# Designs tried in a protein design chat: VH-VL binders against TBC1 domain family member 23 (TBC1D23). Part 2

Target 1, 182 residues: TBC1 domain family member 23 (TBC1D23), of Gallus gallus (Chicken) (q5f415r38to219)
Amino acid sequence: QLPADLRAKVWKIALNVVGKGDSLASWDGCLDLPEQSIIHKDCQELIDRLSVPEDEKSVLLLDIESVITFYCKSRNVKYSSCLGWIHLLRPLVHLRLPRSDLYNCFYAIMNKYIPRDCFLKGRPFHLFRLLLQYHEPELCSFLDTKKMTPDSYALNWLGSLFSYYCSTEVTQAIWDGYLQQA

## First folded at step 14 (VH-VL)

Design a1 (from y4 with light chain R32E)
Fold by OpenDDE, fold request of step 16:
Parts: sequence; structure tokens; C-alpha cells
Structure a1 (fold): chain C 182 residues (1-182), chain A 120 residues (1-120), chain B 112 residues (1-112)
Amino acid sequence: as target 1 above (182 residues)
Amino acid sequence: EVQLVQSGAEVKKPGESLKISCKGSGYSFTSYWIGWVRQMPGKGLEWMGMIYPDDEDTRYSPSFQGQVTISADKSITTAYLQWSSLKASDTAMYYCARLDYGEYGWFDPWGQGTLVTVSS
Amino acid sequence: DIVMTQTPLSSPVTLGQPASISCRSSQSLVHEEGNTYLSWLQQRPGQPPRLLIYKISNRFSGVPDRFSGSGAGTDFTLKISRVEAEDVGVYYCMQATHFPLTFGGGTKVEIK
């Protein structure tokens, strides 16, 4: 576990984002996605759960919402609350990073540590089912009888890099080890 | 020594596909952007786009969006620029350059350039 | 897109005399964090571009002290105190503050 005061620096290095610069330099500032209201709501909920001074909440909210919105626009992907991005962002937001660093870290994690196509009925979950079938056939069969697909119970877990069900502190501790091993 | 070495000159016909390469050496390839710059004959420099090899973040100039594809193979420290269908107007010198965007915002070093000639 | 306008297009100079190139941007190149990502490049005939100046006024490694950059906001200048034969080529300003990155049109420095 890293000291809190070093975590931001170490994570930036570990994620290799120091050289990326301001990735949002092309940001037009427009928060106008079709699902923007959902993004806003989820971001607000995240902020409300943080111990942040009231006068800083609006700025932080804008930063987080911008990060998500820009990511969606740049990658041409749709945001959904079920993806667990908010939970993924939570430990990063806690670091109080500049917006550019927040985005860079978020992007790096999303693209390097989250399985590709990590959404409902995504390929990773098909693979997961196959693995489950091989390693735990009885369990797999049981879940099949219940019509429970892996994405129904594992999407939030995998899509958030295991932060969905963990506190920020625990998640950061996990990530400290995990990111430095990469 | 930090250097970028580009693939050799290409002579193509309109409609043909092309992929040129830029190999980096002497530095951490995954820690810097690789940009592509077009220079048409007797003309100035045009930024086409760039890629961050580590996470494959790719950015394009609006003028080149959808016209070319930038990619990278970090395992061999190589960046690529490719066309699915060349046009005569694609005739130009193409440079790759390392971009230190994090601190300085400059291109260095530059590759030697790849001359692409597209003619019927 | 940020438009970078260079003047003059051509600069014939006598050896040993100074040269000055102007670059104007269509909007401020000052980043929100305070940096100005304005660079100057030199391209000699038949060669790839070479970095001369970064962040307005910082000489890149190996660049002679006869080259200097100045400016702020939207107006920038590259100066050569004493032009040498090896300085013949086209000079470009470049901004990296805004996406997409953009270059000036270039200024050709020639010897009279």
C-alpha cells in the first residue's frame, strides 16, 4: 500500500500517462450527449459521496462529467450506468488530479485494464462462461438454469476494475499493487 | 541515440492500399506520442494525427479523419500510417515525429520521411 | 482549427545580417495551465524538419544561440541574429496548445 501523498504520482507513472499531456485540448466543452442527463446524475452522485468542500464540488463535477463525455465522444461509445465507470473513477477522483491527468488515468485504465467489449453480452463474458463451464461445470449449469449470464453478475465487477463492491480505500490498496506490477 | 526510421519510398496507383512505417529506437516508445505530418510537394507541413502507443490513444486532424488510419505495434516500437485507397492527391512526403506533449509540446526527433507517389 | 499565419513568405537575407519571422495565431495559444505550446522548426532543403525553439523562447538542444524566440498570446517571433549559409531553408511555427496541431505556412530564408 502506497502512502496517500505519493499515490497520484506513482499511479501516473505506473499507468505511463505522464507523457500524454492534455488529452482534452480538443475538448469543445459541450456536454451534449443523448445520455448526458444520466452521466450528470451519476457524476453528481459520485460527488455527493465524497468529502469535498461545497465550493469545490461544482468544478469537480464538471471535470468528471467532461472526462466521461469526452471519452464517449472520442471513442464513439455510449455511456451506461451499468458499466461501472463511476466506480472506476472514484479512486481516481479521490486523488484530486487535474482534469487532464484524471482523463489520462481513466483512459489508460479503460484501455489497458478493462477487458475489451466489457458490456452486456460482451465477448469477455462469453469467454468467462466457457471458463466457468470448464472449471466449475456444476455451478455453470446451475446458473444456466437460472438464466444468469456472467455479464449479469460480473459486469460491474470487471468493468470497474474490482472497485464496484469495494470502498475507495480498499480499491486504492488493490490498485497500488496491481498497477505497479504492470 | 533517439531516432525514428521510416520505411522506403512508395510508388502506387490510385485505388491501391498502402501502409508505411516508422520505427522508434533509443527511447521508451510507449511513453511518447508519434505524430504523422504530410508535406505535399513544394508545400508546408500538415499535422495528420498522432498515436500514444502505450494505450493506443489515437487522434486525427479533422482533415484526415477517415482518410487514413494511424496505428502502432509497441512490441516492435513501430507506428504506421495507412490508406485503404490512395488518391493522386496523396502524393507527398510523410514524416513521423516523436511528440513530447506532456511537458514541452514539441516534435523531436523526426523521421527521414517517406515519399509516396501516386500516379496513374 | 487554429490558423497560424507567418510573415514574410520569403526572407532574402545577406550573410551576417539579421532575420526576423513573425507568426500569428488566430486565437491565444496560452493553455489553461499557463503554458504556451509554440514551437519553431527549421527545414533545410532536402531534409526533414528540425526543432529549434519550444514554448516560445526555449532553444532546443544543439541549436545555436543566434536563434531566439519571443512573443506571447497570439504574436510570436523567431529571430536569427546573424544569418549563416547553413540557415537557408524554410521555417515553420507550430502550435500544440489546441487540437488539431497546426503549422504556419512557412517562411523561406534565402541568401542574397
Scores: ipSAE 0.885, ipTM 0.941, lowest interface PAE 0.5, mean pLDDT 95
Fold by ESMFold2, look of step 14:
Structure a1 (fold): chain C 182 residues (1-182), chain A 120 residues (1-120), chain B 112 residues (1-112)
Amino acid sequence: as target 1 above (182 residues)
Amino acid sequence: EVQLVQSGAEVKKPGESLKISCKGSGYSFTSYWIGWVRQMPGKGLEWMGMIYPDDEDTRYSPSFQGQVTISADKSITTAYLQWSSLKASDTAMYYCARLDYGEYGWFDPWGQGTLVTVSS
Amino acid sequence: DIVMTQTPLSSPVTLGQPASISCRSSQSLVHEEGNTYLSWLQQRPGQPPRLLIYKISNRFSGVPDRFSGSGAGTDFTLKISRVEAEDVGVYYCMQATHFPLTFGGGTKVEIK
């Protein structure tokens, strides 16, 4: 387990993003995607659920919205709420990273640990299925009867169950373990 | 020792495709950007773009966007610069260089260069 | 794009005499986190560029003490205290603070 004061640095090292630098420098800062209002709404909902001082919320909102916006522009990907990116961002936001570090970590997670076609294209998530089957076999059986692949529900489950039902410290510990298995 | 070794000189005709390579050794290839720099005959240095091989994050100078493709294969520690259709104006020396974009903002080391000559 | 202007374009120098190369950027090179990512490169005839100085004034390992860098903001200087025959070549400043990364036009140092 990682001490909280070192966790942000260790995650940047584990995600191998220390060398990426200010990757937002190439962006003009424009929040002008056709789906921008959806991005803003989802980011606002995340911020509203955080235990963060009020004067920090507006800066953090801009950081998160900027990360999502630039990622969509950089990857030529259309954002939608069902992609579950907010759940992946939640544990990263609690690390209190500068915007460029937040982007670099998010980019690395999306491109190294989430399958390239996992924007709701099914692909087996065998480790997640095994963990779900071990801890919640009835839910695993139910999802199998609905013909949902582990990739379809794992993305939201990792973000939703660990961050929605667990404390930030527990969610970060689960991500620490997941990153160590990569 | 940390090295970047580029593929050999090329003589091509306009309209032909070309892919040149840059192989890194002696360091963690996936932990640094690889940049490409053009030097036209008798001219200075022009930054073309860069790639972070670990997650394939790729950035292009606006002057070169759409003109070349930068790619990498981290399993063989190699970066590539590619043209689909060469022009005579592509005649130049092309360098790859390791970029420390995260802390120092420097290029070190540099490859030996690949001379590309495009002539009809 | 940040324009990097070097002067002089050519610097003929007698062996053992100093040389001074100026680099001016069109905008401040101070990054928002406080560092200035200004480097100096040397390109000897027929060779690839070689890093000399980074972050304005830090000499890269293996670079002789006769090379020094100075400056701030938009104005930077590379000095060679006593030019040697091996110092012949073209010198470039380069900035990595802003995107895209840009180089100065080069300064040719030659023995007269």
Scores: ipSAE 0.602, ipTM 0.819, lowest interface PAE 1.6, mean pLDDT 82
Fold by ESMFold2, last read:
Structure a1 (fold): chain C 182 residues (1-182), chain A 120 residues (1-120), chain B 112 residues (1-112)
Amino acid sequence: as target 1 above (182 residues)
Amino acid sequence: EVQLVQSGAEVKKPGESLKISCKGSGYSFTSYWIGWVRQMPGKGLEWMGMIYPDDEDTRYSPSFQGQVTISADKSITTAYLQWSSLKASDTAMYYCARLDYGEYGWFDPWGQGTLVTVSS
Amino acid sequence: DIVMTQTPLSSPVTLGQPASISCRSSQSLVHEEGNTYLSWLQQRPGQPPRLLIYKISNRFSGVPDRFSGSGAGTDFTLKISRVEAEDVGVYYCMQATHFPLTFGGGTKVEIK
């Protein structure tokens, strides 16, 4: 387990984003997508579940909402809650990164480590399904009996690798190991 | 030695497509932006856009948005500038340059340039 | 877009005499984090541009000490303390603080 302040530096190096700089410079800062209220709601729910001081929540909310908004604009992608992006952002938020670094890390993860079909089109990641079957066969069987396809639950798990029900410390340790092996 | 080596001069007709290349060596190609700069005959420098080869994040100057395509193939450490339909006004020298966008804000090194001539 | 205005357009100079090139930006080049990403480039005849100065006043590796940069905010100067024959060419300022990146129009330095 890495100390928290060093973890942010290690993640930026491992994701190879140190050289990207102020990637938000080309954005006008407008939070004006048709689905903006959905983005805001999901970001607020994430912030409410975090153990951060109330006086920091408004800044963090703006950072997260800005990252999602600019990503949607720059990639021409419509946001929806079922894409699971909030779960991917959760471990990054705890790194306390400046907004540009947060965007750069998010962009790198989305474009390098998550197959394009999974994050843009919602297609399942079959390797993740196989790993889930190996480790949680009874859950996979239950989902199959309820007629839930692997793509219905894969996006919540693919981008987070257990962040959904693990502590932040455990989730960061899992990502540390994943990045070392990838 | 850190180098950017560009493809050779091109002579084309209006309406033809073209893809020119910029091969980097001697440094971590994926850890820097590669920018493209146009210099029309007898004129100054114009920044066209840039790409971060590692994740293919691509940005265009508003003046060139939709007129060219910037791409990269990190497996062969090469960046590209592409036109789908050339115009006579595309006649110019085109440079690639490595950009340290986040720390120093500089272009170094520069490629030797690729002269593109478009005439009927 | 940030407009970078260079003066003079042409600077004929006697060998061994100083030259001074001005660059003015349409708005401050100070980034929110505090740095000013203003560079000076030299383009000798028939050659690609070459980095001379970065962050206002820092000489790039291998650049002779007769080149110096100064300025702040929106007003910047490149000086050549004693012009040599090899200094003939066009000099550009460039900013990377704002998007899109922009260049000045260039200043031609010639020996008279």
Scores: ipSAE 0.594, ipTM 0.819, lowest interface PAE 1.6, mean pLDDT 83
Fold by OpenDDE, look of step 14:
Structure a1 (fold): chain C 182 residues (1-182), chain A 120 residues (1-120), chain B 112 residues (1-112)
Amino acid sequence: as target 1 above (182 residues)
Amino acid sequence: EVQLVQSGAEVKKPGESLKISCKGSGYSFTSYWIGWVRQMPGKGLEWMGMIYPDDEDTRYSPSFQGQVTISADKSITTAYLQWSSLKASDTAMYYCARLDYGEYGWFDPWGQGTLVTVSS
Amino acid sequence: DIVMTQTPLSSPVTLGQPASISCRSSQSLVHEEGNTYLSWLQQRPGQPPRLLIYKISNRFSGVPDRFSGSGAGTDFTLKISRVEAEDVGVYYCMQATHFPLTFGGGTKVEIK
């Protein structure tokens, strides 16, 4: 486990985002996605859980919401609460990074550690089922009888890089090791 | 030594496709942006776009958005600029350059340039 | 887009005499974090551009001390204290504070 004062630096290095600079420079500054209200709500809930000083909440909220909104716009993807992005951002928010770094780290994690199309009925879960069928055929059959697809039990874990069910401290400890092994 | 080496001059006809390359060496290729700059004959420098090879994050100038494609292969530390259909107006010198956007915001080094001539 | 306006377009100079190039941006180039990403480039005839100055006033490695940069906000200046024959070429200012990155139109330095 990394010391708290070094975590930001180490994670930035591990994610190789030190040289990226201000990735949000092209952002139009508009929080106007169709699902913006959901984004805002989820971000607000995150901020409420973090015990952040009152005078910092508004700035932090804007930063997080901006990161998600810009990501959605830039990637032409739709936000959904079930994706677990808020849980991904939780450990990063604790680093108290500038908005640009927050985005860069988020982008890097999404790109390198989250399977593409990691959503309900996404391709990764089809592949997961095939792997399960190969390695654990009896278990796979059992789950099929129960109509339990991999995305029903694995999306929260994989989509959040294992942060969904873990505290921030535990997640940070996990990520300290995982990110440095890459 | 940090250097960028670009592919050779190209002579093409309108409508043809083209992909030119920029190979980096002497530094961590994945840790810096690679930018492309156009210079039309006798004219100034125009920023076209850039790519971050590590995660292939790509940014374009609005003037070049949809006109070209920037890509990279980090396994061979090479960045690319390509056209699906060249126009005579694409005749220019094209430079790649390493951008330290994180700290300095400057381009260094520059490739030697690739001259692209498009004529009937 | 940020418009970078350079003056003059051409600067004929006698050897040993000083030269001055101005670059004006349509908006402030001060980044929200406090840095100003204004650079000066030199392009000699038949060569690729070369970095001279970064962040307004910092000389890049290997750049002679006769080159100096100054300015703030929207107004910037490149000065050559004593022009030498090797200084002939086109000089460009560049901003990287705002997206998209933009160059000035260039200033041609020639020997009289």
Scores: ipSAE 0.848, ipTM 0.927, lowest interface PAE 0.6, mean pLDDT 95

Design a1 (from y4 with light chain R32E)
Fold by OpenDDE, last read:
Structure a1 (fold): chain C 182 residues (1-182), chain A 120 residues (1-120), chain B 112 residues (1-112)
Amino acid sequence: as target 1 above (182 residues)
Amino acid sequence: EVQLVQSGAEVKKPGESLKISCKGSGYSFTSYWIGWVRQMPGKGLEWMGMIYPDDEDTRYSPSFQGQVTISADKSITTAYLQWSSLKASDTAMYYCARLDYGEYGWFDPWGQGTLVTVSS
Amino acid sequence: DIVMTQTPLSSPVTLGQPASISCRSSQSLVHEEGNTYLSWLQQRPGQPPRLLIYKISNRFSGVPDRFSGSGAGTDFTLKISRVEAEDVGVYYCMQATHFPLTFGGGTKVEIK
């Protein structure tokens, strides 16, 4: 486990985002997505759970909401609460990164560590089932009888990089090791 | 030595597809942006877009959004610029360049350029 | 988009004499973090562009000291104290503070 004061620096290096610069320089500053209210709500809930001084909450909220909004606009993807992005952001927000770094780290994690199409009925879960069938055929058959698809039990884990069911401290400890393995 | 080597000149017809390449060497390829710049004959420089090879973050100029596709293969330290359907107006010199956007905001080095000629 | 306006379009100069190129941006190029990402590039005939100056006034490695950059905010200048034959080419200013990145129209330096 990394010392708290070094975690931000180490994660930035491990994620290789030091060279990216200010990725939000192209952002128009508009928080106007169709699902903006949902984004705002989820961000607010995240902030409310953090131990942050009251006078800093508004700025932090704007940063997080901007990160998500810009990501959605840039990637032309729709935000949904079920995707678990808030859980991914939680450990990063604790690092107190500048907005640009927060975005860069978030983007890096989303693109390098989260399987593509990691959503309900996504392709990764079909592949997961095949792997399960090969390695644990009895278990796979059992789950099939119960009509339990991999996305029903694995989406929260994989989509959040294992942060969904873990505290921030535990998640950070996990990520300390995982991100440094390249 | 840090170098960017681009693929050779291309002669194409309108409607054809094209993919040109830019190979980086002598530096950490995944830690810098690769930008593409167009220079039409006798004209100035135009920024088209850029890609961060490590996470494949791609940015486009509004003028080139949807007109071209920028990609990269970090396993062979190569960036690409491609067209699905070329136009005569795409005739130009195309440069790739390394961008240090994290600290300096400059392009260096530059590739030697790829001349693309589109004519009937 | 940030419009970069260069003047003059052409600069005929006598060998050994100074040259000055102006670049004006439509908006301030000062980044939120305080940096100004204004660069100057040189393109000799038949060659790719070459970086000369970055962040307004910093000479890139290998660039002769006869080249200097100055300016702030929206007004920038590239100066060549004593023009040499090898300095013939087109010079471009470039901003990287705002997306999209944009270039000036270029200034052609030629020998009289």
Scores: ipSAE 0.893, ipTM 0.945, lowest interface PAE 0.5, mean pLDDT 95
Fold by ESMFold2, last read:
Structure a1 (fold): chain C 182 residues (1-182), chain A 120 residues (1-120), chain B 112 residues (1-112)
Amino acid sequence: as target 1 above (182 residues)
Amino acid sequence: EVQLVQSGAEVKKPGESLKISCKGSGYSFTSYWIGWVRQMPGKGLEWMGMIYPDDEDTRYSPSFQGQVTISADKSITTAYLQWSSLKASDTAMYYCARLDYGEYGWFDPWGQGTLVTVSS
Amino acid sequence: DIVMTQTPLSSPVTLGQPASISCRSSQSLVHEEGNTYLSWLQQRPGQPPRLLIYKISNRFSGVPDRFSGSGAGTDFTLKISRVEAEDVGVYYCMQATHFPLTFGGGTKVEIK
């Protein structure tokens, strides 16, 4: 496993965000979306599960909530808990990135690596199903009984399914392997 | 050699649309912002906005928001500045420039400029 | 918006004499992470701008030693120790610490 400081640097390079700088500078800092209470609740739940010092939790909560809020404003997208954004953010938070770097990594993941149209059935999603079936046949069987499609798995396997079933260290190792493909 | 090459001068009438281009070469086009700067005849420099071609993150100066569209096609390493309806006051020299926003906060290199003339 | 005020507006200079250009910002240009993203640009007649100095005092590659930058916070200076004929043009300060990015109004350096 990579040391934590080096892992953050590798992820920023692999996501190609080193050149983006302080991308939050254009934001007025207002947390005023119609969905803001839902965003706050989801962020609070993530923070409550983290093993960080209590005196750092309020700063981290503001960072995560700011990232989600500004992304929704800049992309004109309505937030929903079922989109799984919290699961994508959890491994990024453990990298201890400054807020602007956290935003830049999140933006890059959302716009480069998460397919916009998850209803399009294509060959790449079938390959992800085969890899899951090879490594985790019980998980594939469980997903079939819940009527979850392969397209749904591809959207969330970087975040929700692996994060839910794996430790943070294992989740970061999976991300390290995935980013080598990008 | 790192360079930005812009499309040629344009002569247009008010109300016409226009899209000018800025082609980058000799560097990793997707790893830097491309900014657009206006210089009206005999005047100084005005920052219009910028785009990060890799993920298409686009930002506009408040003075130009809604006035122009900035876009990029990373497959041909080209950025664009576009008007849907030109005004005579759009007559100016337009530069693209590469912005290193993550490390040094500088514009280098600059394109050669595209002169846009809007007259009846 | 951060206002960048340059003085003088025009600087006629005898060949071989020094020139000094001032740039004052309406707010500190020190970013939260500690850097100051203040650059100086040169625009020769009929040419695009050219980077001279970045982060207050660092000369860009290929820029002659006669150009130097200094300052801190809100007050910055570009000096040309010995003006040459090729230095004729307009000089701009520019900040990238705050959004939107803004330029100074320019200082015209000309030979008298």
Scores: ipSAE 0.575, ipTM 0.802, lowest interface PAE 1.7, mean pLDDT 82
Fold by ESMFold2, fold request of step 16:
Structure a1 (fold): chain C 182 residues (1-182), chain A 120 residues (1-120), chain B 112 residues (1-112)
Amino acid sequence: as target 1 above (182 residues)
Amino acid sequence: EVQLVQSGAEVKKPGESLKISCKGSGYSFTSYWIGWVRQMPGKGLEWMGMIYPDDEDTRYSPSFQGQVTISADKSITTAYLQWSSLKASDTAMYYCARLDYGEYGWFDPWGQGTLVTVSS
Amino acid sequence: DIVMTQTPLSSPVTLGQPASISCRSSQSLVHEEGNTYLSWLQQRPGQPPRLLIYKISNRFSGVPDRFSGSGAGTDFTLKISRVEAEDVGVYYCMQATHFPLTFGGGTKVEIK
């Protein structure tokens, strides 16, 4: 929808993070969470699936691991693989942003486009499930069969499930369209 | 005209709670950090922390972490500074200021200040 | 925390004469992307602070040209070429390169 060479700039403007500056300045750079090995493993798996030169993989791995680690520290939340954050990071990684911009974009997506009652406040998406059941009962039954809770599929479906099922180019197109609607 | 207007002076007793406000107008409230600065009587300026109202990213000076809460409501373009339990040592002038952290690294404009007096 | 040390603490000056205020940081204020985020603020008696200079030497809009900033790295200077009565107040340097943001202790400019 937008020329690919402008996508990084458009995403920063659409996410309204141009004014945030170096938001990582307050972090000492330590990767020392109790769950750090889980974070590292998930980041490594994401990097392994990317088509990037090997010398770029180590820098990129450090970038995404740093973003997740500092986000957990700054929000006082515990990382879990089932949160789907890796799927949200995939399209951002392909924008080749500096680490501080990557963090700012990730923070904005998590806090503007994921309802406050998901994960951070621990409240379920029961109203979303009721609306789904009214409008799409067959899909709702399928999601129950796959053991997906309303909290999980609301988060995973708008961003993470598309990343799980779609190529990077399709996922970026979905996010481009989503950000244009916002 | 870009403007920050703060709530009025407060006289409180130790142990009381307080929430003071800073309302921005004349600019895109969500595109800048709002910082809070304390000035104790006869003393210099102390940066307390800041919030980015659009995504509520909030940062505190280590000297003030856990002592106050900074928040914002972007629907009414207002930032807040809160104490759950005031101390006499909280007697000071409190300023809000818009921070351009992304480009220039400056505070402009500043609110007029809110004088908080805490005495028994 | 970056310590910002200002000298002098007080600068009494005759009207029409120059004033010079020094600010020294405990480490370099050059950000890794190359800018130096040092600002100077003026606080007139009974008023909120006012931005004068940003990024070392750039005058903010509406600031008289008698105010100038200079310096690099860790050493910075604010000069008032000809002090006027309205320049009475306290001047602060401030850095935004490092977290937390920190102010100098202030320099009081007063008429003697």
Scores: ipSAE 0.533, ipTM 0.799, lowest interface PAE 1.8, mean pLDDT 82
Fold by OpenDDE, fold request of step 16:
Structure a1 (fold): chain C 182 residues (1-182), chain A 120 residues (1-120), chain B 112 residues (1-112)
Amino acid sequence: as target 1 above (182 residues)
Amino acid sequence: EVQLVQSGAEVKKPGESLKISCKGSGYSFTSYWIGWVRQMPGKGLEWMGMIYPDDEDTRYSPSFQGQVTISADKSITTAYLQWSSLKASDTAMYYCARLDYGEYGWFDPWGQGTLVTVSS
Amino acid sequence: DIVMTQTPLSSPVTLGQPASISCRSSQSLVHEEGNTYLSWLQQRPGQPPRLLIYKISNRFSGVPDRFSGSGAGTDFTLKISRVEAEDVGVYYCMQATHFPLTFGGGTKVEIK
C-alpha cells in the first residue's frame, strides 16, 4: 500500500499518463448531453460523500462532471449510472488531481483496465460465460437455470475495476498493487 | 538514439486507399504522442492529429476529422496514417513527430517525411 | 482555432547580422496552469522541421545559443543573433496550448 502523499504520482506513472497533457484544453465546457442530469446527479452524490471543504465542492463537481461529459462526447458513448464510472472516479477524485490528470487517469483506466463494451449483455460477459462454462461447467449450468448471466453479477465488479463494493481506501490499496503490476 | 522512420514515398490515384507508417525507436513509444503533420507543396505545416499509443487516445484537427484515420501498433512501436479514398488535394509531404504534450509541448524528433502524390 | 500570424513572410539577412521573427497568436497561449506552449521550428530546404525553442524561450538540446525566444501572452519573437549560412530555411512558430495545435505561416530566412 502506497503512502497517500505518493499515490497520485505513482498512479500517474503506473497509468503512463504523465505525457498526455491537458486533454480538456480548449474544450468549450458545454455540459449538454442528453443524459447530463443523470451525470450531474451521480457526480453530486459522489461529491456529497467526500470530505472536502464546502467551498471546493462546486469546483470539484464541475471537474468531475466535465471529465465524464468530455469522455462521452469524445468517444461518442452514452453515460449510464450502471456502468460504475462514478466508482472508478471515486479513488481518483480522492487524490485531488487537477482536472487534466483526473481525465487522463480516468481515460487510461477505462481504456486499459475496463473491458470494451462493458455493459449489460456486452461481449465481455459472453466471453466470461464461455470461460465459466469451460472452467466451471456445473456452476455455469446452475446459473443458466437461474437465468443469471455474468453481467448480472460481474458488471459492477469489472466495470468499476473492483471499486463498486469497496471503500475508497480498500480500492486504493487494491489499485496500488494492480496498477503497478502492469 | 531517438528516431522516427517513416515509410517510403507513395504514388497513388484518386479513390485509392493508403496507409503510411511511422516507426519509433530509442524511446518509450507508449509514453509520447505521435503527431501527423501535412505540408502541401510549397506551403506551411498543418497539424492533422495525434495518437497516444499507450491507450490509443486519438485526437484530430477539425479540418482532418473524418478525412483520415490515425492508429498505432505499440507492439511494433509504429503509428499509422491512412486514407480510405485519396484525393488529388491529398498530395503532400506527411511528417510524423513525437510530441511531449504533457510537459513541454514540443515536437521532437521528426520523421523524414513521406511524400504522397495523388494524380490521375 | 488559434491563428498564428508570423511576420515577416521573408527575411533577407546578411551573414553575421541578426534576424528577428515575430509570431502573434489570436488568443493568449497561457495555459490555465501557467505554462505557455509556444515553440519555434526550423525547416531547412529539403529537410523535416527541427525543434529550436520550446515554452517561449527554452533552447532545445543541440540548438546554438545564437537562437533565442522571447515573448508572452500573444506576442512572441525568435531572434538569431548572428545569422549563419546553415540558418537558411523556413521558421515556424507552433502553439500547443489550445486544441487543435496550430502553426504559423512560416518565415523564410534567406541570405542577401
Scores: ipSAE 0.880, ipTM 0.941, lowest interface PAE 0.5, mean pLDDT 95

